# VHH binders against Tensin homolog (tns-1): the designs that were tried, part 18

Target 1, 170 residues: Tensin homolog (tns-1), of Caenorhabditis elegans (h2l045r38to207)
Amino acid sequence: MKDRKEGVQVEYITSRLIVLSCTSETSERKFVESLLKASQQIQNAHNKHIRVWNVSQRRHDISSSLDAIPFGWPSETAPSLEKLCTICKNLDQWMLEHPLNIAVIFCKGGLERCAIVVNAFMRFNAISATDDSVDDRFSMQRFSERFLGPDGPPSYKRYLGYFSSLLSGR
Short names: E, the ipSAE of ESMFold2; O, the ipSAE of OpenDDE; V2, 0.75 times the mean of E and O plus 0.25 times the DockQ between their complexes.

## First folded at step 14 (VHH; framework vhh_podentamig1)

Design f1 (from d5 with S102D; at its last look DockQ between E and O 0.01; V2 from the best seeds 0.00; counts 0 for: pae E 15.3 > 2, placed apart)
Fold by OpenDDE, look of step 14:
Structure f1 (fold): chain B 170 residues (1-170), chain A 117 residues (1-117)
Amino acid sequence: as target 1 above (170 residues)
Amino acid sequence: EVQLVESGGGLVQPGRSLTLSCAASGFTFSSYAYGWYRQAPGKQRELVAAITSGSTLYADSVKGRFTISRDNAKNSIYLQMNSLRPEDTALYYCAAYEDWRDYSDYWGQGTQVTVSS
């Protein structure tokens, strides 16, 4: 898996949803070098249709290289339901502005936070997307389960459950 | 020479249905993605629906009411609009995207949709 490689890795979850991640074991030098490379790769592929959400710690190099929107929360903590809702709505809104727009979820220090966001977005799309998005939802599910498990850790399971309830109006 | 020609617009009462058509020419139809946009008076142009190689996208305001489709044999894109509302009144545009890696947008002249009692 790409997440086991050193440096920033680019992974397409769907054709329009990319996870840009870096393991915590990656040196700062390798991080910077690989971030520039990954940024260039995504830019060459998608040009002006790129938007990045940083769900990790805010850093100047990340912001400068990717023009990332800060949406991070502390490691090993669950994000607020409000934050998850906001991220999902922002992702959806961006993708609905233009069909060629792609969304990048970036996280330095692991993929768990990316998995949480992708899982939340999957749940969001399950209630809002058309049948044509079933394959994308499945891809998001597979990605999130890879890092969270089928049901996710107990703490995140509760939050994601509450999130689903929120989405359904309960 | 890419050309997009919209048709099917008109004046309808709320709750009625309307189907817009967009005829494409001058390029390999199957190689493109397509979208419908609309612009209401005093508002910005907004995406209504899009169709890619394997998926469709819809604005929240039209989900469940509008359906975008394509007919490769006729080189045409359609927008089926059901349960029309006054707020759907706008000039509707057809757009073509040559490739997901191609950022050039091609537009039709637009067709007016007016929903009024």
Scores: ipSAE 0.012, ipTM 0.285, lowest interface PAE 9.2, mean pLDDT 85
Fold by ESMFold2, look of step 14:
Order: structure tokens, then sequence, then C-alpha cells
Structure f1 (fold): chain B 170 residues (1-170), chain A 117 residues (1-117)
């Protein structure tokens, strides 16, 4: 079950991975107001070490306020495997490029698409077994379980299982 | 040049069927997700159905009545609309979502579906 607060919400999944989201029920005025506030919050904390991927429908105000890379797909569908692999590679490359780099996943329309990306990224990096990597995997798993847990939509679980198989070469 | 062209709309009686088609050109068809959206006069555009390489999604209002499909060889997406109701009356749009290097969702011009007796 998701929190039902109105406006853009900021959630740190790991020390280097942030989710920005709002529900589709959020009014246009509240969305714009809270988007600006959230943008200022993350800019104040992390400066130029931020890259934002928008996994919802593209909007000019999202692009200009967050400098967000459009990477979205329709709600309640799965993205192409190529798209999912590409965003995971981009996230990984960004985080490897500089230790201070922070990845932000943005979605207008709930947490579903964010959860898919976070879960896919967790699977993309599953081979790492350092103490920090274990904590990050746990945090990403707990976040994604809010939507993709045992009672979540079976199509997303099957899709992410297929993605995992492709990553392992099976 | 990227282009989406819808066809197959028309006037039909309640309970009848229509098939909408969307022909896509100017990009690698199999790399994209596709959706059918609809917009009734004075209302917001809403997602009706979506399809990726391996999954489909339907709005609750059309589940069991509408079927989205794709034909990669013909670069085409279809919406089979059965048991049509007056509330399905709308302008129907095909949309494509490209990879993150392209800033636009591609939209067709729309095809009108009118369900009335």
Amino acid sequence: as target 1 above (170 residues)
Amino acid sequence: EVQLVESGGGLVQPGRSLTLSCAASGFTFSSYAYGWYRQAPGKQRELVAAITSGSTLYADSVKGRFTISRDNAKNSIYLQMNSLRPEDTALYYCAAYEDWRDYSDYWGQGTQVTVSS
C-alpha cells in the first residue's frame, strides 16, 4: 500500500539513490509547487552531482525543473527489456563516474514504475557482495516490495525474472 | 521521419465491434512500447491499453472487451474493440514511447469512434 500524501515526495532508497514521486490524484497546482520544493531540496543536498531519469510521461516542467532525462513508458505496463537494460547501464555508469554522483528516479503517477527500475537495478548489480552492496540491495528490495511484493501484479514479477535471466546469460 | 497513422474508427451501434489499426514508420518498431489512448470531449486523455515486447495492460473499463496486439512484421499495432458501449465514444490515439535519447512521445492524429443507436 502506498502513502497517499499529496504532492511530490522525496525518498532516499540508498545514500546514492533517490525516488521522487507523486500520485495521479495530485492537483496541478500542488504538483508544480511541490516539484519546485523537491528540486530545491535535492539541489541543496547534492548540487551538480545529480542525474534524474523521468520514468513517467514527458512534461516540459519536469524537464526544465529537474533537467530530467525522458525515459518513461505508459503506467501499468512493462518497459522494453532494451529500455530497462539501458537505464540500468546508465545508472551504473553514472555512479561509477564519481563517488558523489546521486541517481534520482522520478515518476508522476505513483511508485509502480520507480519500483520496477529500482528492482531491475538491484538485479543488475546482484553479483556484488560487499557490506555496502548488501545494505543497498536490502534497501532497494524493501522499497520495491511495496508494489512488487507477494500480492503485487504478477506480470511485473515475471518480467523482472526474465530480465534477471537475460543479465545472467541464461 | 517518425509517423503513426491510426485508422478503423467509425460510427457503430452498442454491442458491436471495431478494430483500430496504427501503422508505425521511421524507427525500429520492436524497440518501443505502444499505447492506445482515448479522449472524450471535455475530458482528459486516458490510457486504454498498452503493449510491450512481452506484456499487455488494459484499463479496468475495457478489460475483457478490448484486445491490444502488435505485428512486428507489419509495423502495426491493433485494438480489437468488442461489446462497444456509448461510454467508449472518443477520439482514439496511438502513441509510441522511444528510448531515453529521444525527448518525444510520438502520437498519431487520432481516429474517431462513436457508439450510438
Scores: ipSAE 0.000, ipTM 0.164, lowest interface PAE 15.3, mean pLDDT 76
ESMFold2 (binder alone), look of step 14: mean pLDDT 80; pTM 0.808

Design f3 (from d5 with E98D D99E; at its last look DockQ between E and O 0.63; V2 from the best seeds 0.00; counts 0 for: pae E 11.9 > 2)
Fold by ESMFold2, look of step 14:
Structure f3 (fold): chain B 170 residues (1-170), chain A 117 residues (1-117)
Amino acid sequence: as target 1 above (170 residues)
Amino acid sequence: EVQLVESGGGLVQPGRSLTLSCAASGFTFSSYAYGWYRQAPGKQRELVAAITSGSTLYADSVKGRFTISRDNAKNSIYLQMNSLRPEDTALYYCAAYDEWRSYSDYWGQGTQVTVSS
C-alpha cells in the first residue's frame, strides 16, 4: 500500500475486529504519539470491552499504552500452526464471552502479520454453521486480499492452505 | 455523487430463476468491491454474495444456486439466482466497498424479490 500514513493507524475490519498497525518506517516519536491517540480512540469507543493481541516481533511494543497479550513470532518465519490455532480460539472465545467484546490485532512493523492472523481467523470462522458471520468473513477476506491476494507472497498462501486443511480435518 | 441502482426484481415461482442487476455511477467502478445484501421483513440485513478483484464469497444458504459477477465495461454487477425458494424472498441491495474500508460506503435503494406460488 504505497500511500500508507506514518504512525499508528486504526482500521475496523468488522464491527468487532480492529487492526491497529504501523509501518517499520515510523519514527519512535511518531509511534508513541500516534499509539497514545489510537489507544484513547479505541478505549473511548469500547471501554472495558477491548482485548489486544500483539503480534509484533517485539513483545513490549504496545504494553505501555494498552494491556496486550504477546503473540508475536520471528519476522522471517511464518507463525506455527499451533500459534495460529491458539490465537483464533482466543479470539473466538473472547467474542463469545460478551456481545460487546472487541478484538484488536496489533503489529508494529509489517502489516502482513495482521493480515495473516485476520485471514486465519476468517478461515476459522468459515467452518461455523451460522449465516450471521458471512458479512464478517467477507470483510476479513477484503482486508487480507490487500496483502495476501494473487500478488501476495506464495509461501503465505501455501501456509494458510495448510491451516485450512488442519481446520477441516483433512 | 455515487449511485447504485438495482433492477430485475419481481414475483417468481419456486424453482425458477431471476437475474438482478446493479448499475454503478459517479466513481471509478473497477476500484471497488461489491456485494449483494438482502433483508426480509423483521430480519437483519445479510450479505448474500460479494465480489472483489480476486475472489467471490457466498452465504451458505445460497452457495451453488447464486452467482455474482461484474462487468467493468458496463459498470454493472449481477446476481444470477437459480432454484429460487420462498426463503429467498427479500429486498435485495447492491453495496459498494472502498478498498480501505471494511464496511459498505454506498447502498442502492433495493429491488424486491418475491418467491411464491
Scores: ipSAE 0.005, ipTM 0.268, lowest interface PAE 11.9, mean pLDDT 76
Fold by OpenDDE, look of step 14:
Order: structure tokens, then sequence, then C-alpha cells
Structure f3 (fold): chain B 170 residues (1-170), chain A 117 residues (1-117)
């Protein structure tokens, strides 16, 4: 795997889904500096059509600066299925409100949490009335596999299975 | 030098089968995901099938008829197309995706598939 650059990075998973993340090794100074830069980049590109979901530990400074919705969970744990479902619904609703709306998943300290959300959202879209393109599914799948593996660890695979069952009403 | 070279296209009658191949060189084959795209005259290019390290996905229009596969030993991607229809007529492209990029890094020159009676 390639090494990630230090600082907050902007990655378009789809044209309307962005992951904003920072490695755990990034200094606080670099984090703040690069966050401002990344925020400005996204703002310039999408203006008022931006909403940010923070899936990392809550920080008032970050949340306020990005006007991020707090959806974090403890590190090295999986989010509750209910929380994951709520995030997916919120993302979907925002996307449906306006065609130019974009969603930003923000995570400080790694990309695994973002991958979990993206994977869940992919599964959500697959069974919802929302018609996502094959390209979007492909991009979300690739991103998920990059950090979670093709099937993820057995525990994660089981977890995703439970999530899928929940979505299907089983 | 990075190359993607498609082959296997041709003229076939409806209901017949065709297998496309994409030979990759110049990069670490196993580190990439791959996709087959097609572009029909007057239409936009569309993804029809994709393969990652552990998953495959298909456009609704080709589900059950097309199968994408990979052979790491041969640095090749394949698209088995069964039950071909006239609407499958298009120029088919192979694309390679780096694990750290959202868009394809490399494209082939394309191979023409024509389905006609």
Amino acid sequence: as target 1 above (170 residues)
Amino acid sequence: EVQLVESGGGLVQPGRSLTLSCAASGFTFSSYAYGWYRQAPGKQRELVAAITSGSTLYADSVKGRFTISRDNAKNSIYLQMNSLRPEDTALYYCAAYDEWRSYSDYWGQGTQVTVSS
C-alpha cells in the first residue's frame, strides 16, 4: 500500500461523497493548517451545498469550524447498527434535498471509520429507492476494501451481515 | 511503460457469446481494481462491470449475462458476454484503478463489439 501524505486529505469517493481524513501521525499543527486548507478547497468547489459528518472523536474546535454533525464512536470499536443506519439515512436525505449537495465524512486519526460508513452507505443504497450508479458503487467498494479488506475480518463480515439484515427488515 | 490492450471484439449475432480480454503491463497488476466500460454511438461511456480484489459488480443491464474475471498470473482481465443483444453494441474499454485514486489511472484503446442480425 502507498503511504498517505501528512495532514488532512480530501478524497472524492464519488462526485458527491467526500472523505476528509487525517493520519494519526499528523502533528496537531499540521492538522489544523491542513484542515483549513482542505475546508477552503471544499468550500470553493461546493459553496453552501456542503454538510459534514464527523465520525471521529468529538472536538469543539473542529466541529465548529466545519459545522460538522457529531457521529463519532469509541476507537477500535464498531458503531452500533442503529447509529450506522442513522448516518446512512442522514446522508441519503441530504443528497436527495438538492442535486448539488455533497456529503463530507470527516475522520481524524485514520480512514477505517470512514470506510465503515462508506461501506454501510453502499449497502444502504443497494436496497433503498435511491438509484446510485455502478460507478459510485464501484468507487465505494474500492474505498472500503482499501481499509477493511475484501471481506474484512470475520467479525466485521458478520457485523456487516447484521447490518444488511437490519436494512432488509430481517 | 503502462499499457492496457483489449482484444476479442467482433461482429456477432444476437444471442451469441463473446469474450473480451484486457492485457495489462507496466504496473503491479494485483494492486489495481479493474473495470469494463462501453460507449455506444451517441451515448455516454458507461461502466458495465468491475472487479476489485474480492468483489465484482455489474450494471443492471448486463447482470446475469456478463461476467468479469481476472487472472493475476496472466496480468489479464476478462469479460465474458453471453446472450448478447443489439443494445450491447459499443466500443468496450478496459480501465485500471489505483488503490489510492477515485478515478481510473489507465485506459485501453478499446475493442469494438457489434451485435447485429
Scores: ipSAE 0.457, ipTM 0.794, lowest interface PAE 1.2, mean pLDDT 88
ESMFold2 (binder alone), look of step 14: mean pLDDT 81; pTM 0.809

Design f4 (from d5 with S102Y Y103S; at its last fold request DockQ between E and O 0.74; V2 from the best seeds 0.71)
Fold by OpenDDE, fold request of step 16:
Structure f4 (fold): chain B 170 residues (1-170), chain A 117 residues (1-117)
Amino acid sequence: as target 1 above (170 residues)
Amino acid sequence: EVQLVESGGGLVQPGRSLTLSCAASGFTFSSYAYGWYRQAPGKQRELVAAITSGSTLYADSVKGRFTISRDNAKNSIYLQMNSLRPEDTALYYCAAYEDWRYSSDYWGQGTQVTVSS
């Protein structure tokens, strides 16, 4: 696999879904500098059609630079099913409001948390009114598997099963 | 040398079946995800089926008719195409993805599928 560069990276999962993240080894100086650059980049590209969800710890500079919605959960824990359901609904609603809207998932310190959200969003979309293209589904699937594993641990499988059941009303 | 080689294409009548094969060499086959693409005359290239380590995906236009599979021992992926239609006529490509990012790492040269009465 390709190594990630130091600093906040702008990565498109789909044409309308972006993940922003930096490695845990990124210095604070580099983080701040690259955060500003990333913010400027996505703003220039998509203007007012950008909305950012921060799934990492709340920070003033992240909130101010990206106007990010705080949506993190405690370290070393999984997000609650309720939280995942909420963020999926938020993402979906934003995407439905305007065809040019772009959703950005931000996480400082790695892409694992982003992958959790993307995986949940895949499951959400599978039962929602708006269907993803096969290209988008393929991209999201590869991203999810890269950071969560193709099957994940048994406990995680059960967790995702519960989430799917929740979404389906079962 | 990295290589993807498609085969199995041909001329068939509507309703018939074909099986496409893609043989890979020069890289660690099991570490990649794969996709079958097609490009019809005057149209853009489109993904029709994909396979990862844990999932298969299909375009709506081929769902229920096409099946993608892989054989790691043979370093190959396959596309079983049933109930073929004239609109399935296209050059079919095999693509390999090591990373989760958009771009594929490797492409084949393609195999022609023509469905005509």
Scores: ipSAE 0.862, ipTM 0.952, lowest interface PAE 0.5, mean pLDDT 92
Fold by ESMFold2, fold request of step 16:
Structure f4 (fold): chain B 170 residues (1-170), chain A 117 residues (1-117)
Amino acid sequence: as target 1 above (170 residues)
Amino acid sequence: EVQLVESGGGLVQPGRSLTLSCAASGFTFSSYAYGWYRQAPGKQRELVAAITSGSTLYADSVKGRFTISRDNAKNSIYLQMNSLRPEDTALYYCAAYEDWRYSSDYWGQGTQVTVSS
């Protein structure tokens, strides 16, 4: 497995879904520098079609640089099912509002929390009448399995199973 | 370095079956994900089937007719193609993904499948 580079990294999961992340090991100086560069990069590429959800701890610089919606929960824990349902509905609504709209999930402290959201969104799309892209499903599945893989914590697997059951109306 | 070699293509009549094989070499982990793609003349390449550590995925056009499988001991990926139709005529490629973030994936040279009477 390759080491992650220090600083905020911009990674496309699909053509319309971006993950912005850095490791918890990233120095404060490098974080501030790279956050500004990442913000400029996505604004230059996508302009006014960006909406950012921060799934990590609130910070002024994240809010001001990215206009990020605070949506965080503690590292190494699972969010409430209600919180997952809310962000999935928000992502879906944003994507439906305009075909150029890009969703961005931001996390300071690794990619695991981003992967939980992406996995939940995959499950949301699988039962939605609007899910029609197998390429996007494959891309999201690869990302999800990297961080929540088949040998991942059983509690996350069961938890996301509960989420799928909730979506189906059980 | 990962190398992918497809085989098993050919000319086949509608309604018949064919099995494609993809032999992978030069990799050290079974964590790779694999996809079978196809490209018909004048059309864009499309994903038809994919396999990851925990899941399989299929395009709607082949669901119920094609089955992807893997044999980690033989470093091989297979595509069983049943009930073939003229619309399935294409060059079929195997692709491997080392990591979720790689944009430069590994590709074979392809194997031709032609479905005609």
Scores: ipSAE 0.545, ipTM 0.838, lowest interface PAE 1.6, mean pLDDT 82
ESMFold2, look of step 14: ipSAE 0.462; ipTM 0.798
ESMFold2 (binder alone), look of step 14: mean pLDDT 81; pTM 0.811
OpenDDE, look of step 14: ipSAE 0.173; ipTM 0.618
ESMFold2, look of step 15: ipSAE 0.444; ipTM 0.808
ESMFold2 (binder alone), look of step 15: mean pLDDT 81; pTM 0.815
OpenDDE, look of step 15: ipSAE 0.312; ipTM 0.707
ESMFold2, fold request of step 16: ipSAE 0.428, 0.465; ipTM 0.789, 0.811
ESMFold2 (binder alone), fold request of step 16: mean pLDDT 81, 81, 81; pTM 0.812, 0.814, 0.815
OpenDDE, fold request of step 16: ipSAE 0.276, 0.834; ipTM 0.676, 0.939

Design f6 (from d5 with Y103E; at its last look DockQ between E and O 0.02; V2 from the best seeds 0.00; counts 0 for: pae O 5.6 > 2, placed apart)
Fold by ESMFold2, look of step 14:
Structure f6 (fold): chain B 170 residues (1-170), chain A 117 residues (1-117)
Amino acid sequence: as target 1 above (170 residues)
Amino acid sequence: EVQLVESGGGLVQPGRSLTLSCAASGFTFSSYAYGWYRQAPGKQRELVAAITSGSTLYADSVKGRFTISRDNAKNSIYLQMNSLRPEDTALYYCAAYEDWRSESDYWGQGTQVTVSS
């Protein structure tokens, strides 16, 4: 965008998968204000059909504004494979429970941790043979490749490959 | 900046093949992701094949019959359509994505494919 908008941004990866994020440079004041606005935006669009997973550090304002499920891990690190498996199962179950259900991945501190979860979810869906639209797969692939593509850290590629292997032999 | 022009459509009998082409013009062909979409009469537009830097994807209805490819030297995207069925009759569109966001997409005007006995 021409104007880098500071604060929490609402981005649809698919029609049913939202990423809510801000940069590390966002001031605390702007974060709190924009979090409220983002919460109102998604509630207005999707009502009670929202479930939010916070993949960054737990905070009271995130919990109160979004009722976010704490699932975070430190930036620059990989989450445990058990944690990834758990969030993928939770996302899958939520999406299957009702066709109007919307999953939201929240991260304070950039999009990289969100991309790890989205990539893991793509691999989970491929292994489970759950049919999702090819349009959703294309959208998730573009997002995933932006952060974990050929130029991405090789360690994450190996890590997510291992995740796929464990799912197959689970 | 980015312009997409589809060609290669036509009338063909079931079981035959066609190759669709999408000529792209712009500054950075190789950095975009591309999709072939189709819209049959009375139906919503659907993605049938896509190509990114690291992957190809196909709708189940065309898997094994259609192949997407690209030629960076010719700035072109292709859809090889084999074993065509009457159900493949549609207006076929090429789309390009500069960024992972939906707001960054571009569309061609489409080329008609008709599969008729």
Scores: ipSAE 0.590, ipTM 0.858, lowest interface PAE 1.4, mean pLDDT 83
Fold by OpenDDE, look of step 14:
Structure f6 (fold): chain B 170 residues (1-170), chain A 117 residues (1-117)
Amino acid sequence: as target 1 above (170 residues)
Amino acid sequence: EVQLVESGGGLVQPGRSLTLSCAASGFTFSSYAYGWYRQAPGKQRELVAAITSGSTLYADSVKGRFTISRDNAKNSIYLQMNSLRPEDTALYYCAAYEDWRSESDYWGQGTQVTVSS
């Protein structure tokens, strides 16, 4: 995101899906400070109903501040279909444990990895067609297209295509 | 004194329908979110359906078959269960949630649903 503010930003994709991200250009000092602030913000809003998936590289400060589950892969690479399936299933399971649970996708650096996960989760949810989730799917689609649209990495689109095929049983 | 009382459970054959009811008292009904849970023998309790501020969500296993609704005038939550299957057999619980920040969840005693031919 070219016009993003410096530091960790909190973005609600849906009422229960949050992207917590930080640009790669953010200084380490600003990252730590803004991470604490963002963590506190989410904690105040959602209390015990928070779970964080880190799709960036594992870091101690991220783990300690957010108690994040490590699911990262190298930047500029496509994740395995297996990893995407696992993340989607874990997200879904958490959402189904309690209706007030919210999921946070965290990424330090580019937001493409977040977009991949959100797009995959959108596709995952779409196979269980419910009128109640149409708006949420649309929100996830709009977010993911910001990074994976026409100007997105072709390799990511291919993998997401394969992912859709997998979900549809093809 | 918060109280949730479930009703409507019973024994039915596969393919039949049941409607569960949950009557709430002791709090401002409209201020809460609600959910239906179930626990089958030997399994963990799982969320079946929930209704929050006008939105609904369902477990994949019941999507298209179950419908959660609320009646503020009656302080009640309902679970319409269609096309019941043997795997739907469980003790069904009603739950109330005050808000996103609340640690206080309220539960009923449950109503038994048994689906068997």
Scores: ipSAE 0.022, ipTM 0.457, lowest interface PAE 5.6, mean pLDDT 86
ESMFold2 (binder alone), look of step 14: mean pLDDT 82; pTM 0.818

Design f7 (from d5 with E98K; at its last look DockQ between E and O 0.03; V2 from the best seeds 0.00; counts 0 for: pae E 17.0 > 2, placed apart)
Fold by OpenDDE, look of step 14:
Structure f7 (fold): chain B 170 residues (1-170), chain A 117 residues (1-117)
Amino acid sequence: as target 1 above (170 residues)
Amino acid sequence: EVQLVESGGGLVQPGRSLTLSCAASGFTFSSYAYGWYRQAPGKQRELVAAITSGSTLYADSVKGRFTISRDNAKNSIYLQMNSLRPEDTALYYCAAYKDWRSYSDYWGQGTQVTVSS
């Protein structure tokens, strides 16, 4: 895995899908400072077209600063298929609401949960959209594979397989 | 071979205007939506304007100042930038995509816009 900088990092998976994450090793002070900076960066770029889904533990400061929607689940576990479907549908709905809308997936403490959501969303889009952007799919796939690929948890890959089956009506 | 080629960038003073052009080739122009993106130094790429099925949309930071348009006969899109500000300084990219929900299927090489006194 690539070395990550300390603090909250902003990563554009696509032009409209952003992952906002922070390593577990980041100090609380650095977390808060860098969160504010990241928030400002995203705000400057996208203004009112920002929606944040927090897939980490619920925090009041995060919710206040990012107006994040709480969708967290415990680390090292998979979300329920229902929750994952809900997240994907919510993301899609937001994206469809306005072309300039961007979605931010936020996770404190790692990127694995973000990877799960991004991968699921990729799979969701594959069945819901007739004209998929190849570049978007590749970007989402590459990102998710960083954490769910060969050096990721096999159980998550299996789980996402189940998710795909669910989406396919099987 | 698919190509998007931007042009029209340059150095201008604040308050001035500039028009960017993007020439598309290698695909059915009318079947795609288009967008202008920009990336300033040390910042992430951001959507500036989009044109989808004849509808235009703009980032709040450029509303009232920038105008995106398309010419199907010339397989080109344009970005008219008025009342330029120093914060508009960035590398501007043209993008084509089949669905406006998508990131982009194709990108240009970018054209530099610098707004400075």
Scores: ipSAE 0.006, ipTM 0.256, lowest interface PAE 9.8, mean pLDDT 84
Fold by ESMFold2, look of step 14:
Structure f7 (fold): chain B 170 residues (1-170), chain A 117 residues (1-117)
Amino acid sequence: as target 1 above (170 residues)
Amino acid sequence: EVQLVESGGGLVQPGRSLTLSCAASGFTFSSYAYGWYRQAPGKQRELVAAITSGSTLYADSVKGRFTISRDNAKNSIYLQMNSLRPEDTALYYCAAYKDWRSYSDYWGQGTQVTVSS
């Protein structure tokens, strides 16, 4: 059987990186209910040390319940390399500001955009960030491979390779 | 042509051990990092163990039981699998990474490990 859950799912990628996602098939009622529950869950666990980036369509309820920074782009498309670089720098700076700070990536409409951002951040950490660990890198890779693994779209993998080249100046 | 060829899979009883090997050709072996992945029927492919020049990483489910190693002289990577459990049954893949900043560059065809009485 398919092991998919309806509603907003909360997943820790590393001890300091959370993905909140739901499928596009999630009903609006279930989405709103589960968003409020997920918001309360992460706020109870981490209090004032949360910053959320919404990589999907901007919505008032997402901004209100999660105080999410709108950073989205259309589903099934790639963001600009400038946008990827900007979100990676923002994630890195947030995590450097305080050891308890937790970054949250939110996407309504599937895993794709979250996987792209997590993969990009993994690559950014390896090149630019000071707090790169092998364990965290593998955790981010394992998560992103759920979309970008061997059966995933080769064009996105190539695109993320170009992102790495841009970061290194090559 | 870059190739990764796994071998050493088979049927084993629970609690016994097995050594997988991966022969690499067509690139400079020592400049790559390597991983073993596995995929059980109906499950997502998961990292089991990885090795770089300076570190190793293991999935929590195999820590203390599995050991990854490399032999640069033989261009080979090994996975020593001890205390095998039925849950370790899967198709095991060798993967090579140009470095850890990229998605894995190359995959083998896989070798089957079945743990059953």
Scores: ipSAE 0.000, ipTM 0.141, lowest interface PAE 17.0, mean pLDDT 78
ESMFold2 (binder alone), look of step 14: mean pLDDT 82; pTM 0.824

